# VHH binders against o26223, part 161

Target 1, 191 residues: o26223
Amino acid sequence: MKLLWTSQHIKVTVHIDGKVSKMDVLEAIKTRRSIRKYQDREVPEELIDKILDAAMCGPSAVDERPWHFIVVRNREMLEKIPEVHPYGAMVKDAPVAIIVCCDSSLEKIPGFWVQDCSIASQNILLAAHSLGLGAVWTGVYPLEDRVEGIRRLFSIPEHVIPFSVIPLGYPAENPGTRDLFDPDRIHLEKW
Key: E = the ipSAE of ESMFold2; O = the ipSAE of OpenDDE; V2 = 0.75 times the mean of E and O plus 0.25 times the DockQ between their complexes.

## First folded at step 9 (VHH)

Design y22 (framework vhh_7nfr_2)
Fold by OpenDDE, second read of step 10:
Structure y22 (fold): chain B 191 residues (1-191), chain A 124 residues (1-124)
Amino acid sequence: as target 1 above (191 residues)
Amino acid sequence: QVQLQESGGGLVQPGGSLRLSCAASGFTFSEYWMSWVRQAPGEGREWVSSISYSGGYTYYADSVKGRFTIARDNVKNTLYLLMDSLKSDDTAVYYCAKHKYSGFPETQDAFDIWGQGTQVTVSS
């Protein structure tokens, strides 16, 4: 099926000053999908900066903010990630990946870093989507083989724990709509 | 065959109303965002409005906000544009466009399928 793409320039009336979000927060949440196919197009650094800013805006236990981020653009490194991550095949096709890590020395309460890094990872996905990018959360922790693989590959110190690898880029697929609402999962006052 | 077909255009006086329709075929209509884009004589294409999969989210250009309403019927595979309080500046060919992906359209790359357009003329 040949897609009819026109090269004609379209004037889009948007808030150029960046004061207004491109996408409503509920819209971002409801329409976000995992994207595993990417265009042969680079992601501007400005977008990565916005995504990382968003990643650091989530709450953390007693404000411990244990997260670190490795931004990977090197093609050779991107291509090596699937070697240590069996479900990370799409990473080699992405123009960039963000590795979310925890610095255990920053923990104030043991164990909450998993929640903290999860929130950061989700914010990355939502921010990416709102900016017109596609991304997918590939889990690293708590699988020891993946944790150690990523650690060795990127020379991550022992006190730092790789948590997730998130490839992102301009999307080259549309998974379509998905309705995940399930009233059977909602309990009123008691189970 | 993938196709979008606009209808409902015509001549109307200032302050009048029109309802445009866009019939979609050849793809799963409910799985894509849709937009209206218009082109006035001698001007470039201007984004008018966008609607999400089920119509839960709608966006409008400032020039049409409060006057135009975008809607869709996923059972009928039809996109609509209700145009009220029409002005002379609304005169244009109106196109329906299929989004490649979800989200607000920022560039021309947002669309992959276009209709042939329907002429709207607002004149006294």
Scores: ipSAE 0.005, ipTM 0.265, lowest interface PAE 11.0, mean pLDDT 89
Fold by ESMFold2-Fast, scan of step 9:
Structure y22 (fold): chain B 191 residues (1-191), chain A 124 residues (1-124)
Amino acid sequence: as target 1 above (191 residues)
Amino acid sequence: QVQLQESGGGLVQPGGSLRLSCAASGFTFSEYWMSWVRQAPGEGREWVSSISYSGGYTYYADSVKGRFTIARDNVKNTLYLLMDSLKSDDTAVYYCAKHKYSGFPETQDAFDIWGQGTQVTVSS
């Protein structure tokens, strides 16, 4: 596609080359944005495998690592997610989604599986961004209606808790940069 | 003063190579995405390439992909465009532009600072 500005608008095909793997950690953290619009193109299995490998590398309370992942590529299934998750409309337009689940039977410290699954979810977002993909975290737990909806839709056992649904794809939007540094939230030595 | 100054343009034969440079001053170059934009005679502006502040992300227009390489040197505050296998259709004034936001530019309003441009002419 040739891109030419004929007015104050230019539409580009978002294409990120192999150099995304050289993004430093701070750049990845500061430039990662929630992406809700995706190109109509497949995400290779190799990239999903790299993302899931990164997801499992997070710190975990007493190394319990309770996470399990469901990779959803089936269009019919992706289109049903908005029916059980009201704010997950973008998922139906994604080429793939990852459902982060927690196997409660692997929990060693009560309640810390929530932090463990949060860490895995964030690692998915950062890894996707570093590989040139866009993603967004859509919340499931602790909203009981969403947990049960997702459980039923994907035949998830009762001892496994769906935590988040993360659609992924090549980004078709570039939201503006966020400057979120707030020194009023930093307290030196005491409150 | 905040400014961008391009150099390295000139006349080159088809199939030749050129390296464009853009010297940045007056802002913290290492904190911003940068782009190259070109304008052929009688045409509108065409986005060519963008690079993230660390160089980890690069984007290319389909017309130049595989032939051009965007690069940056954050120590020297300089943006580069390495152009290989030049074609007559690459003839244009090439502008260096600073992004307001991270990511590829959806409109020319995505840039807040522009250079003066450097002429590239590809002919036999």
Scores: ipSAE 0.000, ipTM 0.165, lowest interface PAE 14.1, mean pLDDT 83

Design y23 (framework vhh_7nfr_2; at its last look DockQ between E and O 0.02; V2 from the best seeds 0.00; counts 0 for: pae E 14.0 > 2, placed apart)
Fold by OpenDDE, second read of step 10:
Structure y23 (fold): chain B 191 residues (1-191), chain A 124 residues (1-124)
Amino acid sequence: as target 1 above (191 residues)
Amino acid sequence: QVQLQESGGGLVQPGGSLRLSCAASGFTFSEYWMSWVRQAPGEGREWVSSISYSGGYTYYADSVKGRFTIARDNVKNTLYLLMDSLKSDDTAVYYCAKHRYSGFPETQDAFDIWGQGTQVTVSS
């Protein structure tokens, strides 16, 4: 049975005007893009609160919820992040960044915190997008140089592991849409 | 194989200039801070200069500040040290060093890869 998935070209109208459009979950997922250019516009605290709320709504292993979040608005600190993160150049241009961390003391099962923090990070991206913001996931863990760089920069305790840095802002670019569906990656009943 | 190779050293008169180069291979050069460290005869290793990923931050020892300039070309995977107004006290083997972590090198443990060094001799 050839599942003829007709690629409906979802016209993602990225409303540059920051209007909070209510996206359904599938729309948010399908139309989300990494945004690395931002307007010279502040992000209201209310939106950050909503994003952080969403970040904490994901599942975690045995409900361990090991995540912590550092919200960074300080211009000087934002400008320093690229110096400890080689792919964080866009952070200096963002009005705000969220650093997702794991408190290892909260971990109940070893190793699942990576999944937990990944889910939190993805929820941040989706929430941001649904709220008319652009964001990008810049990976910190598991690269030790980035982990230690961010740790030192923000005086993060040893038992807390920085996982990701996510700059956020009103988008100043429109990367367009991507069709990432690949039927060859789908296996029925067996490989 | 990870490798750093220094070049450009030589004999110069006081007041002269040299440009050192360090060719990097075997790792993503642009993802690491880099430094120059020198060792004079009978002396310990002395930090000279450091540069961030894209060169946005540069640091210099007081002994070379205003005379030396650290630079990098991430396309060419090359670190440079421009040395002007050289003094006899600048005589040393100059090493290129890769940072393990970002940030100012506070200890020798900050470096995980070293070059073989290039000799700089300043003499009349």
Scores: ipSAE 0.458, ipTM 0.769, lowest interface PAE 1.0, mean pLDDT 91
Fold by ESMFold2-Fast, scan of step 9:
Structure y23 (fold): chain B 191 residues (1-191), chain A 124 residues (1-124)
Amino acid sequence: as target 1 above (191 residues)
Amino acid sequence: QVQLQESGGGLVQPGGSLRLSCAASGFTFSEYWMSWVRQAPGEGREWVSSISYSGGYTYYADSVKGRFTIARDNVKNTLYLLMDSLKSDDTAVYYCAKHRYSGFPETQDAFDIWGQGTQVTVSS
């Protein structure tokens, strides 16, 4: 990537219009952090479309691809999420949230939809980070009260299971990156 | 208080080397990406290099790649710029800057804390 800033007299430019990413995949994985504070600034639809495209590119058990997504931009709806998800307080301050769901009618092998939706959720986080956005995965499944609360709030059918709520926006915090590599968790040839 | 203090600048001949330091205080240095930015006489600010909080990821402007090395010491709360094979075009005031967010800086607004700068002059 060519780097040119032209704003504020800095001679570096990074394309972040949803067409060009500024970091490679390993850097995206290593530098992604949960972001819970967002600027009061809308996320363009083009960026959401790219994030959802990335979400649907994840591997899926027997290629069942059971995921469905709800994109929530309505402020009143975002403000109600913390009422049914105690650790989702930050969602009300985000410009947009994505609810990752499993359509159980698409499931070909019982139970693997959890892994499928986990991969979709992580791809959302990585794609958002690569596009200059911040996001956080707030867990819904397998907590029954949260599942039913989210289902009721967004009129989700009984055959569809809300899995995660992922608020995202332009970050208003920089927690920095963590050094998490632990060689004691790696076993060669045998346990 | 929150501050960044640069040192290590000076006059050096073409082909020479310098080591710049930036002492950080008033914030958790180890949690933030840091950058070096320079400003030549009569010109705007030019981004030089960035380093991730752990030091595992570094970026360089094409003009300095292969000649400069950015490094950090999270125990000492210090950012470094090791400058080798200095050219007259490297003459500038060098600033260290703290990132507002993780990752590559898109604009000057990516930084929330700036040092006062240290002068580097490359001349025979």
Scores: ipSAE 0.000, ipTM 0.167, lowest interface PAE 12.4, mean pLDDT 83
Fold by ESMFold2, look of step 12:
Structure y23 (fold): chain B 191 residues (1-191), chain A 124 residues (1-124)
Amino acid sequence: as target 1 above (191 residues)
Amino acid sequence: QVQLQESGGGLVQPGGSLRLSCAASGFTFSEYWMSWVRQAPGEGREWVSSISYSGGYTYYADSVKGRFTIARDNVKNTLYLLMDSLKSDDTAVYYCAKHRYSGFPETQDAFDIWGQGTQVTVSS
């Protein structure tokens, strides 16, 4: 038995288009946290589009832009990811996940695709945060069993390398801000 | 006990300005999104503005964009709404509301604690 809060006296108008973040970029970077618990709430396609736009704004080695993205919303597929990705258990509870991939046929300089896809992955995390979402980067590459497991699960061709799986959703946790600055990690002029 | 108390409302002429405050107690204010919601006489409640827990992200209803500014002070546990260029259709009771979780408030269950409200009246 539950007593529902009446909605007849509440009018909430939500308008996603036309909102702009005023957050300083440094504050956004400092306040982003890995979020592994999500509300049972859909993420609108419009937000995913904004996140992927941000992902593609990253620099890449010699402008090679080797990235491809798979957007996964299907429950059956999300629930299978932990079978091949043991640190991806929270993916089954997310409303959506993004798989960041490298198309090796787009490489212009060998081996830098890892940096390129890392930049795209971090931009996904920051963009999700800016939109009120939580996300976490779960590593796939270079772990061979994870790479091949994800490739088989999503029918990814042999020349395409799955790099990361990023579940996201509206957060159901709030871990707070960290102070991680460590001046002993800073070296002037040389080591 | 969790409590939100609004203040700063009043009577103002069109084009005038007001500053609303909402004092929070009984919870860790800096960990939650906060919103302003208003209710005009005889109408339902209308979302006005939201602010993220750090204050880094702010969101506004189209009806108030460019005229209202939401802000928070996490040291003083206070939420603010700075209202400029007030119009007669801004007349309402303004409520401070605590989000249950982060994110856009799509439904009324996004808010678990409400203040008592402060009246803003803009004549003509």
Scores: ipSAE 0.000, ipTM 0.214, lowest interface PAE 14.0, mean pLDDT 85
ESMFold2 (binder alone), look of step 12: mean pLDDT 85; pTM 0.861
OpenDDE, look of step 12: ipSAE 0.017; ipTM 0.346

Design y24 (framework vhh_7nfr_2)
Fold by OpenDDE, second read of step 10:
Structure y24 (fold): chain B 191 residues (1-191), chain A 124 residues (1-124)
Amino acid sequence: as target 1 above (191 residues)
Amino acid sequence: QVQLQESGGGLVQPGGSLRLSCAASGFTFSEYWMSWVRQAPGEGREWVSSISYSGGYTYYADSVKGRFTIARDNVKNTLYLLMDSLKSDDTAVYYCAKHTYSGFPETQDAFDIWGQGTQVTVSS
């Protein structure tokens, strides 16, 4: 019995008019796209607060919660990020960026901070999307040049590791939705 | 029309030096990372060097590090590659490439505009 998964085209009506339509969690996950073009519009602090709240709600290894966040609105600093981050060109066009960092002194179990910060980063993306913003995850760790570049720019202590840079803004593009479901990647009971 | 045009290639002896230039037109040059990529005969394209928007940061493949210098003049819309201590293994067609976004050249989608390339031959 070939389960014909009819790809229901979820028409994500991105209401441009700032009305935060409440997305359910599955909708947010499925419709989220990387946004690299932003409107010339400021992001209210309230939205950033909500995003950061969401960022801190993810699980972490042994509840170590090693994450720190740098909120960057300064235009000069935003413009400098692309100099040290080759995939960060869009950051200069964003009204705000969040840098996710790990404080290694907070680690209880070595190495799990990558997962912890990944979860935080993903929550930022999902929260942003649910709030009508566009964002993109630009990886910093584990690329040494990027890590050091961001560290220098923001005077980040050695025990703190920059993990990701996430520019945020009202989207000025609509890349559409993708169907990424692949049943061949699902194994039942055994490989 | 968006265009990149390389020049400065040629025949040089091992240990010699060359200066490549890439003239950019049809886009705002200063708003993009730029890279040099080379292709040796029978081999795939190899990333050589990248430079940030303002030229404040430069990156090099291990194979050319310490020997090559990438630079740019945003007033002249020109990318440069200074190649010193050339080796036979440096023989390749050298391409100037425009980045689509700020990223490391390891991904094929990192570049959207290419020059025609300039031949560099290092031979005794």
Scores: ipSAE 0.022, ipTM 0.449, lowest interface PAE 4.6, mean pLDDT 89
Fold by ESMFold2-Fast, scan of step 9:
Structure y24 (fold): chain B 191 residues (1-191), chain A 124 residues (1-124)
Amino acid sequence: as target 1 above (191 residues)
Amino acid sequence: QVQLQESGGGLVQPGGSLRLSCAASGFTFSEYWMSWVRQAPGEGREWVSSISYSGGYTYYADSVKGRFTIARDNVKNTLYLLMDSLKSDDTAVYYCAKHTYSGFPETQDAFDIWGQGTQVTVSS
């Protein structure tokens, strides 16, 4: 059986500084890549606000929305993250990082906060890409040493769980294209 | 040229000690997490230990906790593994490895540069 669907694109016309830019929504999703090298250039607060707004628009289990966010711009604090996180070396070179957290007091259904915070993290990555920024998701939960290390560095209370650290900035690299569509992972009717 | 070169392996009796060294060149050693990974005869690779760029954080496999110590000298660009209370099960080729910026320390795809390995044999 032939797969009959192709990527259908929705053209998005974006006005920025009077200039017209075009980006297809599906193309934005397909072209987002993990970015680990950043320009030495500040990210405006307005862009961070837009990214966090998008993060909070994700679906959450029983509408619990347990996410909280820490925005880190302090260079000394950013430079301490790699000491706690073995795969966070790029964070020291980023102009800003967002720490996605779960406030466990807001959790209505046990365990689903992980999915909620994953959704928020992905929305941050996609929103950053759509705004011309690059970002990468570095994992914290469920690794207990990383969770406690990040908690200690940022004075995070006991009832709040750090989930991910997402450095972002203007990209200083352009990773190659990836073809990820695999029809063998699609099952019709049954497994 | 990016290179990792191990030394210090050999034959040792059970209960003995060895110190492995790994000399790094061709990259800024102090900016990377480093690991030791071993491979026993007929087995797959097993992660042993990792150390942060400053040496402030270390991780160990459960099989070696309390017996092995990982250390680094950023002035000499050298990684160490101090092995105490060696057991026959520690017999393996020991590799020095440089971390990438993704993955987990405990997975094989977490490393982009490997050394040639040094043989450790624990027997009488």
Scores: ipSAE 0.000, ipTM 0.208, lowest interface PAE 13.9, mean pLDDT 83

Design y25 (framework vhh_7nfr_2)
Fold by ESMFold2-Fast, scan of step 9:
Structure y25 (fold): chain B 191 residues (1-191), chain A 124 residues (1-124)
Amino acid sequence: as target 1 above (191 residues)
Amino acid sequence: QVQLQESGGGLVQPGGSLRLSCAASGFTFSEYWMSWVRQAPGEGREWVSSISYSGGYTYYADSVKGRFTIARDNVKNTLYLLMDSLKSDDTAVYYCAKHRYSAFPETQDAFDIWGQGTQVTVSS
């Protein structure tokens, strides 16, 4: 049977100390840090939806947009990730993780899916930060054992490549900001 | 065992209110969208309302919008439907249903687990 639909999303507003937090693009870029310690608190699905919307807005080689995402909230599954990803120990303590995948059947120009999925991963990190969450990019591709382990754990088809695992949660640490500007890496007109 | 069990149905007069509950067991309730679906006598199934895993996103059929409220308690693994301003055409068996994936359902096959239903009758 076909169901009848009408829909209204409840608008979710992120509050910090009872106030709506506004972060400009440069502030978000400069203050985002890898967060590996999370509060024991659920991340609303509405925030995950906003993060994934942002992830899909990245530029993509010849607009191929090969991205697919798996949202993992199941505690048993999150606890199994460190077994197939040695540097993913923090994932078991996160309330949710996003697995960024490439559907190779959508790839129009060979090899550029890596850049595409990197852009999607970075957008997830920035969007999470702007919404008051913490996240960290844990690498899967190009490490074949991790790719295969994640593929088997989440029943990912052979033509789909897991690229990164990004645990997310409300931060339980504040590493502060970094001053990373290095003028020695800037060359004028020529090397 | 994976199970959904509805309760709270009954006979009410037009304009009355009723609260339905659905107790979930055997799966991680907080990770799935849940829906209420109803079936009137001699009719097919009609989607009524859906709720996201956190409860922040809710959707309603036009026929119940403004009168019904869907809610969930992830600590108690319970789904609710608060029905206000009931009409005779709300008479149906009400089922709670678990979504297969964390996605808004477009068709009935989007649900993998169904409760046994609870009868709601709106009449004098």
Scores: ipSAE 0.000, ipTM 0.118, lowest interface PAE 14.7, mean pLDDT 82
Fold by OpenDDE, second read of step 10:
Formats: C-alpha cells, sequence, structure tokens
Structure y25 (fold): chain B 191 residues (1-191), chain A 124 residues (1-124)
C-alpha cells in the first residue's frame, strides 16, 4: 500500500541510538555533509565543548587566534536568526547554533582573520560530524546585511565581526555521500 | 503488548472541529516519533502529520496545513490531532502510527505499529 506523501523529500537518517564509533580524520572529511534537518533532541554540553575545543585547534596567521564563539540555545534567538539571514532558515529548527566571530583587536596581520575563522568553522563541522551530529555552514561575512543583522541581534561590538552561523543537531536527514574528486583541478609543476 | 488505540472520530459538519486521540501502550512513548495517516474510501493511505519526541518538530501534509495541529502528551502516552475547519475531503479513517526510526517518514516502512483507526465523517 503506497502512502501518499507531500513532495517534501526529507531523507530519513536512521539514527540508531548507539555509541558513535570513532571515525578517522579522512572518513570525517569525506563523509561530512551539510545537514539542515535536525532531530528533536538536545545536544549535550559535553559535545559542544568538544566541538569548540576542535574549533580552537586550527592554525591562524602568526598564531593570532582571533576567533570568538557565541553558543546560542535560546529558542527565541534561534528563531530570530532567519530574519536577518535569508539562507539560515534551518537555524530555527536546530537545538543549538554556534556563531563564529573575529575580534579585530586580536588581528596581527590584516585580512588573514577570514582564513582563521574559516578554519575554525570547518573544524566545527568536522568535529560535529565525527560526534554523530549534523551541521551546516551558513555564511555571514562578507555580506553586510547579514553581518549587521547578526551584530544587532546579538549586540556584538563594532570591533568584532560575525563570520558564520553554524546550526547543529542530531541529523534528521541523510544526504548521502559525494565524490568530489576532480583530476582536472590538479596541475603538476605548472598550470 | 504494543498497542495504539484511536478515539474521537465521528460525524461533523463542514467547518466543524474534532479532536482525535491515540492512546499508546507497551512501549516508551516519549522515545518515538508519531504520525497520523488517513485513508479515504477507495483511496490509498495518505500521510497527514508527524511529531517528534517532545513536539519540537511537527510536519503536515499540504492538504491539512493551517487547519490541523498534531500534539502529544508524553505523561499520558497520548497522541492528538486537532482538526479545525473540516472539509468533506477530510472524510477518512484516521490511524495513528508509531515510527520505527527517529525521522520524518518517507515510506510506509517508517511505521512499525498501527492503530485500528477511527472514522471521521465530514458531511452536511
Amino acid sequence: as target 1 above (191 residues)
Amino acid sequence: QVQLQESGGGLVQPGGSLRLSCAASGFTFSEYWMSWVRQAPGEGREWVSSISYSGGYTYYADSVKGRFTIARDNVKNTLYLLMDSLKSDDTAVYYCAKHRYSAFPETQDAFDIWGQGTQVTVSS
């Protein structure tokens, strides 16, 4: 008997309440996907701590480590983020979001903070995935409307620049794996 | 024994309201997603609504959005469907179903336990 479903193709991720087996770094990188649907399940503080620890382990220009993190669990605030972030609709459905910011006063070399915060953001995604969570990188910088929106919403000082918003949760979708290897993007010795 | 039992169905006029209940027993109710599925005469089963563990996530078929509300009481082990602004097309047997997995149901295999159903008839 065929059930009639509405066209919202929600890919079902079978989350077996089991001990997340440790995955190696290559597995984490290769199998990571953007997750935009989350279970009605809270993320333990312990996992957030691990994720933030990982976020701070990346390299930075001359070790400037300009990053700051806002952990958002408040439902009202999560629901407001999409109002200032057009592609952040999934944030309202997440149990928690991390906002990655740069403190410009910590910057030693101008401009490298973007790379530093990118590395931190990617480490958040990989750590989340390795811990059995799903996450997605929603870009804030360099779009001025998003930067200002997030700044105002969270009362972020002028010298601090919001960079990304990363909702996290136990995944309620399974996008599958992708093969992104492209040998045409590899050049030997010269272009 | 795992069991779902629907109640609250009946005859109602167009524009009327009903509240369906589904009593769950034999399993830890709060640990599973729940859904409502309906079947009209001569038609296949149609998914109506789903709800997550604590109700943080709710989903609705387009046909019932804005009119129906799914809810649950995990203390009472009861699933609810509040149906407002009922239409003739809502006439069906309504089933509650237990999810096998903690996710939005994509296929009939998403459910492992079904109730017996309750008849809802919308007629002038």
Scores: ipSAE 0.021, ipTM 0.400, lowest interface PAE 3.7, mean pLDDT 89

Design y26 (framework vhh_7nfr_2)
Fold by OpenDDE, second read of step 10:
Parts: C-alpha cells; sequence; structure tokens
Structure y26 (fold): chain B 191 residues (1-191), chain A 124 residues (1-124)
C-alpha cells in the first residue's frame, strides 16, 4: 500500500538551524534499525560531517585511530558497489555511502584495528539514526573477494584495508520494533 | 485504509484537565512512533509531544513540559494525551501524527499520516 503522502504543509517548528537531534544515547541504541530503503532526497554535507565527527570519537587500541573514510556520492560509483558486494544491493539506492577503511601503517598493536573500525562503523550508524537518517552496516572485511573488489573499485592502496560499506539516507521504511534482550546470555560471576 | 481519529477535545476552564485520544487503524500501530501536534488560530503547527514504540521514551515541547503526558496502548491501537493545568495558550486544534521513522521529529518530513484533529478551547 503506497502511503499517499498527503503534503499537508505542517510547519513543524523544525528547528531549522541545523540543530543536532536531541535523541538520548540509550534511545538511539535501542531504536536503531538497519535501513535499506531510502528516499529520493540528498543528505546535507553538514550531516555527513557530524556523522564523521562521531565516527572518530570512539576509542581505539592505544589511541592508534587507524580509520579512514571514503565518502561516496557519485551515482556511477554507488551503482558499481553491488557488483563487488553481493549483499550491497541497497547501496545503489542510497544518496551517499561511507566506506570505512584501516590504514595498517597506523597500527600500534596488530589485529585491534578490527575493533577500532567496528566502533567507528557503529558510531556512524548511531549518529545517522540520531540525525533522522537510516543506514546499514554491510560487511567487507574479512571476506577477501569483497575486500579486493572494493579496493580495486576505489583504487585503495595495498596497506589500506576496506572494512565496511555503510549506505545512508533519509529512511523510506520502518522495520518496526525489535526486542533482542536475552537473559540467557547473561552470566553472573561465572559461566 | 490507514486512519487516525482524534477525540476528547472540548471547552475547559484555565487550570482544568482534558484527555485526548487518537484511534489508529490500517497499520501496525506498535511499529511506529507517534506524536501530537497542535495548531492555534492564525499560527502554524506546533509540535507538542512524541512517544516511542512501547512508550519507553517520551519527548515534550518546553511549553507543555510538566503539564502534559503522552501515552499509548498498543493493544487498543490508541494514542493518548493527558493535559493538566491547561492555559489559554493551549487553545488549538490537536492532531495525532504517525512517524515515518523513529526518533525526535526534527523536520516536517517526520510524519506521513495525520488525523483530522480535535478542538481544545481553554477559556474562562
Amino acid sequence: as target 1 above (191 residues)
Amino acid sequence: QVQLQESGGGLVQPGGSLRLSCAASGFTFSEYWMSWVRQAPGEGREWVSSISYSGGYTYYADSVKGRFTIARDNVKNTLYLLMDSLKSDDTAVYYCAKHIYSGYPETQDAFDIWGQGTQVTVSS
């Protein structure tokens, strides 16, 4: 059922002034969902900047901060990503995608970059959600075919490892509520 | 058919209380955030309050904070607004609105379905 957008121009006092959503952090975490459908609407650069700022605020091993970000808005490139990423079909429909990468030359402790880039990726998702955007984490690493596909597509140097592709945009779906709490996964003092 | 229907409005004296209801149909009510929005005579629409899927998170405009309470019954597919300590400035048509996505409604694009509204008049 195509929800007929009756354009009743409700001037919601949209704090037009680019004010960051007042979403509580716990609310952001609990209400975030993977969004794979997007409106035909561009994402302002200001929002991307806020998201990237958030992405760089997470902790990293011994503060190595190995992450790099490729912001992709080019339609042709967005449309090519699904060719090398079998589960990245939604990327072609997004107005923008962020590719999270690791510069291995910045590693201080081997192997922790996966955690570092995961934290950065999650912060992107939470920040996007808090700003009224939808996003989804599409895994690249550690699947070699995806890593090499993205590397070649974006001419990523050998010492830089693509980790995730995160399409984002204004959401065109609502997956609904999800309760993932499982008390059987909680152990007190011992297993 | 997707529908929202408000009720419970009326005439009340300053300091009085009202309870608004919004009956939802035609969609899975529990899967969407809901809001109340009001429009006073000659003014634009003003956001009043929002509630999350299960009611765990609520937001209020500064103008109604401490006086109004938003609630929902997902079994009855009904949204509520409890209004206490009503003031003359609360006089408006009150609308319930369905969210497109979760979170605080920052933009006018936050809503896709609206009720017809119910009139609230606060007068001595």
Scores: ipSAE 0.007, ipTM 0.277, lowest interface PAE 10.1, mean pLDDT 89
Fold by ESMFold2-Fast, scan of step 9:
Structure y26 (fold): chain B 191 residues (1-191), chain A 124 residues (1-124)
Amino acid sequence: as target 1 above (191 residues)
Amino acid sequence: QVQLQESGGGLVQPGGSLRLSCAASGFTFSEYWMSWVRQAPGEGREWVSSISYSGGYTYYADSVKGRFTIARDNVKNTLYLLMDSLKSDDTAVYYCAKHIYSGYPETQDAFDIWGQGTQVTVSS
């Protein structure tokens, strides 16, 4: 079999016997980086489906699961996002973006939707990374000007709150690894 | 414990039809892209078709478009390849293959589980 291409973005681990396998969970968490440069290459719908499935698997306060998602592939719409989100310049160059939203009518416990949508956002980032894609979380909530801008751009109803915009694609950069472990932030038994 | 078993191959005349099946066991079949890959005598492996875990997306090699249909039954954990208008150059061993990951790009890149293959011979 001849492969038409090889994915340079699939992360693999080497087993003790020297065999190559897919990335484990701890490796995915530790090696995920914000990716802001993307190849001019389509992301297949199946990968988006897997990412959204993973997004909805997060824990949610009193199982309220208030998340809704908008998948944006339209080039003109992606190019308008930086106009209402000043730090979202990279979104215009991404092949696709996911907007994570909260349907406030589904909220059962006040304020926990922020945690629910944060969990969904992180699951999108981890799932994308595990599938060889890169992504970055660009913040919308709680900045009211960004919330209103995104709401108007995508015709989001008043009872729905846009939380984050996550552009994703095949990475065109490799920022490398970071060692972020800080034992001074760990307290044993008491503060 | 993880296994793929093909069946349905055989000898057919040009223009004939065959239905290949692949029984999967030992993994959560409904969570993975599945593919058919063939190998003609003395040649390398050629990807034929892929189907997404949900069955909502299907892809075909140019050589088989319009003639072959890939399908899956996630309740029975079975993959199918319906082959119509067979040509002599479709003669090959047909393998059922599971992707390493669940995604489409990885269907072309790598497979972690292969069946033993089923022989399809198209001759006059």
Scores: ipSAE 0.000, ipTM 0.103, lowest interface PAE 19.1, mean pLDDT 82

